# Designs tried in a protein design chat: VH-VL binders against UPF0735 ACT domain-containing protein LBUL_1260. Part 1

Every score and structure here is a prediction.

Target 1, 144 residues: UPF0735 ACT domain-containing protein LBUL_1260, of Lactobacillus delbrueckii subsp. bulgaricus (q049t6)
Amino acid sequence: MADYFYVHKKILPDYLEKVLEAREMLDSREAATVTEATERVGISRNTYYRYKDYVFRAKDPARGQQAVLSLLLADLPGALSAVLTCVTDHRASVLTISQAIPLASHASVLMSLDLAGLKGDINTLLADLKSLPFVKNLQLAGLE
Unless a header shows other numbers, all headers, positions and changes below count from the first letter of the chain; antibody chains aren't numbered by Kabat.
F, E and O stand for the ipSAE by ESMFold2-Fast, ESMFold2 and OpenDDE, each averaged over both directions (binder to target, target to binder). V2 = 0.75 x the mean of E and O + 0.25 x the DockQ between their complexes.
[cut] stands for letters that were removed.
The coordinates of atoms that the task and the answers printed are left out; those that the model quotes come from them. Centres of patches stay.

## First folded at step 21 (VH-VL; from m5 with heavy chain T100R, light chain N92D)

Design p4
Fold by ESMFold2, fold request of step 29:
Structure p4 (fold): chain C 144 residues (1-144), chain A 119 residues (1-119), chain B 107 residues (1-107)
Amino acid sequence: as target 1 above (144 residues)
Amino acid sequence: EVQLVQSGAEVKKPGSSVKVSCKASGGTFSTYAMHWVRQAPGQGLEWIGYIIPSFGYANYNQKFKDRATLTVDKSTSTAYMELSSLRSEDTAVYYCARGRIGYYYFDYWGQGTLVTVSS
Amino acid sequence: DIQMTQSPSSVSASVGDRVTITCKASQGISSWVAWYQQKPGKSPKLLIYKASSLQSGVPSRFSDSGSGTDFTLTISSLQPEDFATYFCQQYDSYPLTFGGGTKVEIK
């Protein structure tokens, strides 16, 4: 968009972030009215209406990154399914999976993930994956 | 048949950099990890890191993290290892070695590139 | 980092002898060990991976055993082409690490 800049919020007036907070409260129905939302965040209704359509949260650059994971799975019927369930529960999208034919009770897996919808941070996802009993040698092979 | 052909031997002064190439032929380049391993004269093998051409990702042995850079040129099926701030202890034969993505042992090796660092 | 300690550093043997080479990991690595052969002036060659899987074209006189921390490569009957240096490698975790090598020499 030619009409917008991406700027760090520290150089903006503080009331612009409060406009964003009020809008989020209304969208989530945490607040039922503009009066309630603006009162809670400490701005006037006039300030809210003046800016509400022109200020937006930028996509978190870290959340736009893709991750590549490398891991060894035990060659058991539920191992890959458990990994995929964990990834999906964290709201990461699986873009690709490459799995070698199992040798000596383990299969090597490489998967790429889209982190745009990730709940929390990638370290939380990695910790939960590492906790799965069928997962060994989990490595973050790349993060873009 | 898969072949990995490396650039020729180099003599470097301390403090300089070296960039070794590894051209892959006879196989799939983009779906395999390219690893780099070195061997000082009369010594064992030391893993430097890998790069995955299809994703452009690299991972490094912490020992080399600040000095090594791994890159690829997919159009020529060539991987590169650059090592900066060279010291005499960096004198070694540098190998590229192929592993399937998800495997961490190496079924094909380049012929090696001797890098000599001396005054 | 996982240290791989190979023993012995060298062994003198005759054609037809049985040779054993050991690697000890500084911590448990399950069965994630590979073995390589390197002849003078040449690059390493993969012999065995995933503890017991021979690489294609490797003679059956090569075998390994072990799990956890202690691993052994055995050459059941040495041939003239087997005089070389042998390395173990762990692939349980980064950084990937190698043993110091065992040189098998003619007695």
Scores: ipSAE 0.007, ipTM 0.483, lowest interface PAE 14.2, mean pLDDT 80
Fold by OpenDDE, fold request of step 29:
Structure p4 (fold): chain C 144 residues (1-144), chain A 119 residues (1-119), chain B 107 residues (1-107)
Amino acid sequence: as target 1 above (144 residues)
Amino acid sequence: EVQLVQSGAEVKKPGSSVKVSCKASGGTFSTYAMHWVRQAPGQGLEWIGYIIPSFGYANYNQKFKDRATLTVDKSTSTAYMELSSLRSEDTAVYYCARGRIGYYYFDYWGQGTLVTVSS
Amino acid sequence: DIQMTQSPSSVSASVGDRVTITCKASQGISSWVAWYQQKPGKSPKLLIYKASSLQSGVPSRFSDSGSGTDFTLTISSLQPEDFATYFCQQYDSYPLTFGGGTKVEIK
């Protein structure tokens, strides 16, 4: 039998969501310790440890699990490496990658990403990628 | 089936260098990195660094950045780890291990190469 | 660097026993923890990754739980082939680091 089922949040005690919030603070390093996190959200440490492994955010069925990005990079040492580093920092994984022969001091890159473990949303990842000085153009070619 | 086959055991003097090879077969590596991990006798595992064969990019543990060199021969699908200025503390089994770019857990490992450093 | 403190260092158990191994991260690392099994003279073998995903061929008696800093590997019913050393590993950030290991021995 399945161990999970869906329940509307309004019929649950509020400490369950607080447990989730505390865990998220720890995961994001907004809080350094369980004590700090639980004090900030207003629950006991015992409550946190009791439920921390049983509370999860519902998945958005409309959220894409894979993305295809088309990039134009300056043909500079470490450009692609920096892009890959940024992707990994957001907890995305590379499914496919191709790089065209550089032309006019630029290189075209096409890559697909696994977003199952993405930290934040795709827009945050895209914004950070665009902020890289050697990224001259970035297009989201697909999201599914 | 993916297989990683490493070179044989090495015995080295302090101050010398060792170069271990890892030949990959049975899979694609365009979206994978080749990692190197060592294990001293009776000790835990220590990450050395990785290289992305498709692009030649390498990332090192700061502890080894001045002594370790990772390279790849794409034509033979072989990765190499060279460690210089060897010390007795470098005595360990050295492993190559495959990890997908972005999620660096290791799904396939080489059989390991024992490197013994002694006077 | 992120330290992974693994406990216990060793545990004696019998076939059929429930075995629990804990790994404590020095800082929050979400669920980016993998678990490995290593037998004497052999390479580590991947058991679990990506938030409770079992590697192909790994028995269902192996499971993990945890998020943030506290992680647990559980063997629900120990089998003869499970006597080995187990390691946790974080892949949240560089450098990648491992726990010290837990040797599961026969009682």
Scores: ipSAE 0.138, ipTM 0.708, lowest interface PAE 2.2, mean pLDDT 90
Fold by ESMFold2, look of step 21:
Structure p4 (fold): chain C 144 residues (1-144), chain A 119 residues (1-119), chain B 107 residues (1-107)
Amino acid sequence: as target 1 above (144 residues)
Amino acid sequence: EVQLVQSGAEVKKPGSSVKVSCKASGGTFSTYAMHWVRQAPGQGLEWIGYIIPSFGYANYNQKFKDRATLTVDKSTSTAYMELSSLRSEDTAVYYCARGRIGYYYFDYWGQGTLVTVSS
Amino acid sequence: DIQMTQSPSSVSASVGDRVTITCKASQGISSWVAWYQQKPGKSPKLLIYKASSLQSGVPSRFSDSGSGTDFTLTISSLQPEDFATYFCQQYDSYPLTFGGGTKVEIK
């Protein structure tokens, strides 16, 4: 049920790639305003607004079915089990887990997840994991 | 090929305990949950609990939590289920079964271990 | 606990028949249901899991449908090897629970 096609950019109007460039400048704060971004790339503001929500690069970071997470876990009874419960409640599947020796009352954990059955999106899972009081430095180390 | 090989049949008296083993081969042991499920003669299936070997995390059906203990020996890739204070209604075939973490359906099953509680 | 009410408990059918088996959950479980086949003296075998996915090597005559509380397993054209007992299982909430089983017998 895709609302989108994949099309080689060579056959597309040049202004569509400029819409992407302008959006990237705004997202990175390289440009402060739409007017500034669109002037830099050479398109009108109307062109930007018309297409900004419909054109994407193929490797959008939100797409993928596997993720790698890195986190620090407090050395407390049940801390790891709570992380696992959170992951399984979101219907993500753990592919691998590595836990380092605890240092200064925390242990590094690196895990890879299969997201094919994920309930909702990855950002919701990350937010819930970050809300656990014994989880620190949670980072999405890879998304594929 | 994943294989789950269970220990042999047991005959027990009421009030005793039983420990069933399940040796895994041919797959990742530590990142899959090992479940235990029983089936009384001519009856349906009843979930006892699971253990995740890499974390030592076990979760139990509350019906069994005061009598069941799930453990693993990672060095031999073997899971164990111990059931204490046996009663005649505990007579059943006990299965180990593998479930993917996050999706607890059982893609591989052991051959089953008959435990008979009689007398 | 979520009760899985499976019906019928038994069905007598002929080769080539369409067989339907239903499971009703006592509360909503989204699509988190699996189906198993068990032959006498054997351990259960997974047929269908997560959102109607067929397990590898399972014939396409097996299908399921449903969401929420009502789920159906269908065997579109019964074959001799399909005479067995079938179980549904929910994996939405602990404890994991199974239906009571449906024995499919030769008529």
Scores: ipSAE 0.007, ipTM 0.514, lowest interface PAE 11.3, mean pLDDT 82
Fold by ESMFold2, fold request of step 29:
Structure p4 (fold): chain C 144 residues (1-144), chain A 119 residues (1-119), chain B 107 residues (1-107)
Amino acid sequence: as target 1 above (144 residues)
Amino acid sequence: EVQLVQSGAEVKKPGSSVKVSCKASGGTFSTYAMHWVRQAPGQGLEWIGYIIPSFGYANYNQKFKDRATLTVDKSTSTAYMELSSLRSEDTAVYYCARGRIGYYYFDYWGQGTLVTVSS
Amino acid sequence: DIQMTQSPSSVSASVGDRVTITCKASQGISSWVAWYQQKPGKSPKLLIYKASSLQSGVPSRFSDSGSGTDFTLTISSLQPEDFATYFCQQYDSYPLTFGGGTKVEIK
C-alpha cells in the first residue's frame, strides 16, 4: 500500500493503540470530549491530534465479512429497533446506521453489518428482514 | 470508563422472588447488550440471558425462560434481573455484564450481587 | 446446548512456569471462544476474545490457540498476579456456555 502499511501492533509504540482507543471512545460517545478520551487512555491531546487521522485498525480478513443493506423503513414506533433485533438474532453486528428523514411515511436506511458472528446463511437473514411488513426495498448493497 | 454497579446482597426465602439492579455509567447504555450471568458457590458460570436496552429485545437461556425477567429503565441507565420461584439452588452471585451487540463476550462486569436462598 | 469441557480443574504452579489450560467444545464452534480470569471475591475479567485478540490492558504473556472444538489458553511465564481461576466461554450459539473453570494456584 503506497500510503499505508499493515503492521503488527507489537512493534508500534504503545501510544498509537491508545490513539485508536481514544478515537473509538469519541466515535461511540463513551467520551464526550478529546480531553476526556485522552485522559482515560493515558495519552496527551497533542499525541492524539498528531496521529488520529493516520492510524487505523486493520480488518480481520480471516474472520471478517461485512454487508451493506439498503432499505425503506416505515415511520412507526419500534420499526428500526425490530430490524436491528432481527439482525442481532442472526448474530450479525451492526457497525453503522444512516437514516434519513421520513418521506411519505418511510425513511431510507443504509446499514453496515459485521457478519463475523453470523450463524447460518446471509440469505436467511435477508429473507427474515424482507418478511417484516414495515421493511420495503431491502437490497444487499455490498458484501465484502 | 464504563462502570456497572449492582444492588446489594439479598437473603430470600424459597418460593419468593428477587430483583437485582445494575446501573451503568461512563458509556452509552443503549448501544450494548446487557447480559446476566450467575455463579453458584464454588461453581462455574451460567448465562441467564441478555437484554438490548435500545431495542427492547431480551433473549433467555431456556433453563430460565419461565422464571427470569430482564428489564431496563433507560432514564436511569439501569438494567434489572428478576428471578421468581426461588429455590436453594438459586443461591449464587449474580453478575451483570456488558457486551457489544452481535459479539457475545463480556468486556465489563458488575461487582456481583450475592443472593442467598434459605429457609 | 454446547458443553464446554475445561481441563485441568486445577494447576499447581510456580512463578515463571508456563501454564496451559484446555477447553473442548461438544461440537464445532469455529473460533468463537473467549477467556476470562477471576480472582477470589472479584468478578470475571475478559482476557481474550475473537481467538487471539487480547483485551486492552491484558499482558502479552496471555495467548490462546485453537479452532473447531479444541482451544487452549497459555500463560507463557506465570506472574504472582496470575494466580486465579480461568474460564473459557463459547459464543457460537445459544445458550452461551462456560467451561467449569481451572484454578491456577501456588505450588
Scores: ipSAE 0.007, ipTM 0.502, lowest interface PAE 12.7, mean pLDDT 81
Fold by OpenDDE, look of step 22:
Structure p4 (fold): chain C 144 residues (1-144), chain A 119 residues (1-119), chain B 107 residues (1-107)
Amino acid sequence: as target 1 above (144 residues)
Amino acid sequence: EVQLVQSGAEVKKPGSSVKVSCKASGGTFSTYAMHWVRQAPGQGLEWIGYIIPSFGYANYNQKFKDRATLTVDKSTSTAYMELSSLRSEDTAVYYCARGRIGYYYFDYWGQGTLVTVSS
Amino acid sequence: DIQMTQSPSSVSASVGDRVTITCKASQGISSWVAWYQQKPGKSPKLLIYKASSLQSGVPSRFSDSGSGTDFTLTISSLQPEDFATYFCQQYDSYPLTFGGGTKVEIK
C-alpha cells in the first residue's frame, strides 16, 4: 500500500508547511542554524525534527526547479537584452549566464535559470524564446 | 556581508547633470542587477531603472529613459547613475539597491545620496 | 503602470499592539510583493519578498498575506524598534512601483 497520498494543504496543520519552509531556508543557507530557521517560521525545533523528513513540495514535471539553456543568438544589438526580458517576463531568475565571443555573426549563450517562480511551464518559456527572430537555436541542456 | 557604498551629496543647478556612484563589496557584483531608486523629501520611493553589470543590459523607467544613464565598471565593482537636464523636482535621495535577476526586490541598499537641485 | 495604494498613511500604536498595513494593487499581480522598513535618515530594509518569506534577520512577528490585488503586512506585537515607515513594492511588471508608505508612530 502506498505510503503517500495527495491532499490540499488547507486541510493540514500550518506547521507542516512551516517545517518545509524552515528546511528550505536551511538548504538555501538563508538560515544558518535550525534554531534560526524555526524561530523565523514560528515552530519549535522539536516540531521541525519530527516532520522534516516527511514533508515535500509537490513537483510539476512541466516546471523544473532549475533549467540550463543553450542558445545561439544572432550577433545583433538587443539580442541578449530581449532574451533576458523574455526570461524575466516569465518570472524566471537568472542564476548564471555566459556568452562566448561572437563567431560568424552569432554568439553562443549558456544560461542557468531558477524556475521557482515561473509563470506557466518551461515549454511556454522555450516557445517564446524560440519565437524571437534573433534566436537561431535553443536547447534545453538540463532540467531539475 | 554585502555592502553598497555611494558617493557623497551633490548640489546642482537646473539643467546640469549629476553622476552618482555605488561601489559594491562583500559579495558577487556581476550576477545581480543594480537598481536605482529615489526618494524625494517626505515622499515615497520611485524606481529609476536597473543594469546587469555582467552584460551592461539596462532597463529604465519610461519616465527617466531620456535623462538617466546607468553604467558599470566591473573592474571596480562600481555602478553609476547619471541624470541629466536636472530639475528642482529631481531633488531627492538616490539609492542604489541590489536585486536578483528575475526577482526584482531589493535585498541590499546603499546609504543614499542626496542630490539637491536649486537655482 | 501598476499603482500600489497603501493604507493607512500613518498609524499610532503602542508597544505590544497588533499593526496591520494594507496595499492594494491597481491590477492583479499574483504574490509579487515585497515589504520594506525605513527609519529616519536610513535606507529601506527588506522585510519580506515573497508570501511568508522573511529576509534573513527579520523577526517572526512580521508576516504578510494576500494575493491578486490586496496585500497586508502584519506586526503581531509591536516592539520599540519597529516604529518606522513601511513600504510595499510590486515586482510583477515594469515599471517597479512602491506604495506611498505607512508611518508607524508611538501613541
Scores: ipSAE 0.023, ipTM 0.591, lowest interface PAE 6.7, mean pLDDT 89

Design p4
Fold by OpenDDE, fold request of step 29:
Structure p4 (fold): chain C 144 residues (1-144), chain A 119 residues (1-119), chain B 107 residues (1-107)
Amino acid sequence: as target 1 above (144 residues)
Amino acid sequence: EVQLVQSGAEVKKPGSSVKVSCKASGGTFSTYAMHWVRQAPGQGLEWIGYIIPSFGYANYNQKFKDRATLTVDKSTSTAYMELSSLRSEDTAVYYCARGRIGYYYFDYWGQGTLVTVSS
Amino acid sequence: DIQMTQSPSSVSASVGDRVTITCKASQGISSWVAWYQQKPGKSPKLLIYKASSLQSGVPSRFSDSGSGTDFTLTISSLQPEDFATYFCQQYDSYPLTFGGGTKVEIK
């Protein structure tokens, strides 16, 4: 079983983020002691030690440099071209692309993107791709 | 019983890199933190950093943050420490050591790996 | 960094003696100290952690005390197998740091 899952921090107690802040203060040597760090962020030492190794910053999807997308496209002329146009309109570069043999009037496409010059964020790109009528499914398979 | 078995001794030139492995057996691997500690000949112990295998999160001693890289292979229960830009002062026995998450004392140690840096 | 000043650096003792090793932290670290034993050519072995908790297999003649900045490891009655180097270690703050070690030698 997986030990981790993702949740939005708005549904979590405030002390979890404070634990993270305290840890970061210690890591950066902004605070010299756990006592100093926990006092500054407003949590107990017990709270810090209980959770300090269980809270982590999530990767910022807006700052990803490379992405892998898995798409299910309707097997229609121009479908792949439209996807590529959308990607390039967002100033993302296609590194690799693979299209499987169409099955049941659909084609599976796997592509990797260079996001170094991405206009906006990855979520905007994904939203625009999903809005295309021939895109039946879209998954972000990887982000780094 | 928990055992940590490290890779063999290394002889390296200044400026090169070394990668030491530490294979865990006899217990759980992913639910603990794996630490790395070195000991220069006749000297004390120096903490390098740790990694939590289940997540891949690593914390480094600032002294080594630019040169040390900790990684894990969960499929083989093996932890790795890579140290780059080696100097003569890096000559030491390097230990992997297991610690409980949240409480960083070391209950099990590897046998140590001697890394010798010489011209 | 938190410095752990360990004393003495060496001590000569006989079997049956009471041996005391001290470790002073450069700042308050509560009770987050562990003690290790190391023999020549071997890796350190955990003795005590978290306020007198003995690691499994560690004889009861080993004990620790202290809080804040001053910590003490005591061997109530030294045995032949206890001649070794001992280290303290703090895990209150990063980076984790060790004392300089105390070599317990035979008198």
Scores: ipSAE 0.005, ipTM 0.573, lowest interface PAE 11.3, mean pLDDT 90
Fold by ESMFold2, look of step 22:
Structure p4 (fold): chain C 144 residues (1-144), chain A 119 residues (1-119), chain B 107 residues (1-107)
Amino acid sequence: as target 1 above (144 residues)
Amino acid sequence: EVQLVQSGAEVKKPGSSVKVSCKASGGTFSTYAMHWVRQAPGQGLEWIGYIIPSFGYANYNQKFKDRATLTVDKSTSTAYMELSSLRSEDTAVYYCARGRIGYYYFDYWGQGTLVTVSS
Amino acid sequence: DIQMTQSPSSVSASVGDRVTITCKASQGISSWVAWYQQKPGKSPKLLIYKASSLQSGVPSRFSDSGSGTDFTLTISSLQPEDFATYFCQQYDSYPLTFGGGTKVEIK
């Protein structure tokens, strides 16, 4: 079962939008404390804490998507740095990296990516990663 | 269009140091590695090292590791190569050269900076 | 260090000739070789990378071949603008090293 619904904000209580506004003021550092943020938007601290983890602004469809990649890297200086820069160039975020060293000349790498900010689509990122001379056996091991 | 513009020619005495600049324009400075390569008169090319501006990581040819220092100023998109304890055999044209990070071939080169070491 | 032994050191040729330049690596480097052209007073210019990938804007008369330790650059029909010095470069391991160069001169 889905835990969340898509609902137009016009039919929601007005204080939910103020909860979001207070969170945004804290994130932007326009307000330094929850007390300051909630006073400025006109809600109580209790209202803020009650809802802050349950209401969100709608995001672009690509946000929240995660991928798990498996690959072999040749033992060439800078190989992992090249992979990381390629990922960053496509505006994806690296969440985790796990590297095994079973062979002197090659390393097995498993990495998790946050695709929320991804520029373009994942197939373009995978194609660019596969084109790197140091990358072998690149596989998309999982996609959430 | 990508351009790499280097500082002007320099004449130095033995034992001194030199700092050559390389300003990048028309491209993504932080996505690429900046390499330094020199060419003595009538000689081949010799790799000095590289720096990755986005990570602040520099790696050096061991031959130069004790004398060369690579730095960047991201606010001006400028890379620097400093070479200390100069000798007459350091007389060369010094090039900055760009490559995608992890690709160790260079698609754009600066115009070169002649460094002459003489008494 | 991996030594790149380039031969010949120079070649005299006429427009329309086929020119072949070789590089030999002191140990196996798979296919990780790039080739550059350098005209007098100019900086080097990339011709070929990733073993047989032509850089954008490079004429198709340039090609390369080889794997392991022996590599060649071929100019199928020499043009007036091809008189220059050519370098190979390995990127298999540190330090990055270049061949000594081959000067292609007018006969």
Scores: ipSAE 0.006, ipTM 0.501, lowest interface PAE 11.7, mean pLDDT 81
Fold by OpenDDE, look of step 21:
Structure p4 (fold): chain C 144 residues (1-144), chain A 119 residues (1-119), chain B 107 residues (1-107)
Amino acid sequence: as target 1 above (144 residues)
Amino acid sequence: EVQLVQSGAEVKKPGSSVKVSCKASGGTFSTYAMHWVRQAPGQGLEWIGYIIPSFGYANYNQKFKDRATLTVDKSTSTAYMELSSLRSEDTAVYYCARGRIGYYYFDYWGQGTLVTVSS
Amino acid sequence: DIQMTQSPSSVSASVGDRVTITCKASQGISSWVAWYQQKPGKSPKLLIYKASSLQSGVPSRFSDSGSGTDFTLTISSLQPEDFATYFCQQYDSYPLTFGGGTKVEIK
């Protein structure tokens, strides 16, 4: 018998998603301990241990496995590496990178990503990328 | 030990093109960029551009944007620098140099390739 | 572009001397400066990067200082093998640029 079925998360308690978030922080080493992770997401350790092996990210059929990002970066030596680090921290893989010749101290970058292993959702990745000081503009050019 | 070995000296006519190769060994391509720098006789160093071999991503000095083309062959760990529309002032020793992505100082250099442009 | 003005262009010195080379950036570049040594017919060799980080195998007599716009390479006690040309380089922003070089010659 199947042990799993699909439900919309809006009918579930919010601590289940928080358990998932805590686990992801631990897996990415963003949090060093369960205590740190659970405190950050706002659940008890007991809640985490109760559900950590039963909650998973579902493959959303509407979620693309590949994304194309259009970025405008400050033309600085560390800019691209920081972007790549951010992408890899989210467990997305870079498939292609192209760049136009820098103009006016900015570089236009087109980057395609494999999102098969993405932690969280694409919006979280985009938000983190946008938070980088040398990312001047970011657009989702495609999602497949 | 990381080694960068470049192709031999070239003598070219004005208006022609030159393609210099740089083969890397003893290290990884994945986290480094290959830069190209030239040095005219008795002069200083001039940065041409770099390429990230893993992705074929290149960035150019605007001075060379219309004439320089950087490429890589990942299968042979070889980087190439092609410079077109050669002029006498392009006479220089051309170096490939490795730089870590994000930290663009150069820890390893090729031996240099002399390109002489003369009519 | 960021200009790196290097001085002096040449210096005559003796073994055991203290040698100081200066680079001035046309704008603030924090500490993103590297120094290279080049001998005739050879490629440049990295000496120092980012505020006193010596490249592996570089003698301790080499040191650097400075931040913002003014940077200095110092050889505390010149050795016979140190007679060469030295270059500074900024890697704060594109395009990467070098100083004009300083030739350290035997007096």
Scores: ipSAE 0.019, ipTM 0.630, lowest interface PAE 5.9, mean pLDDT 89

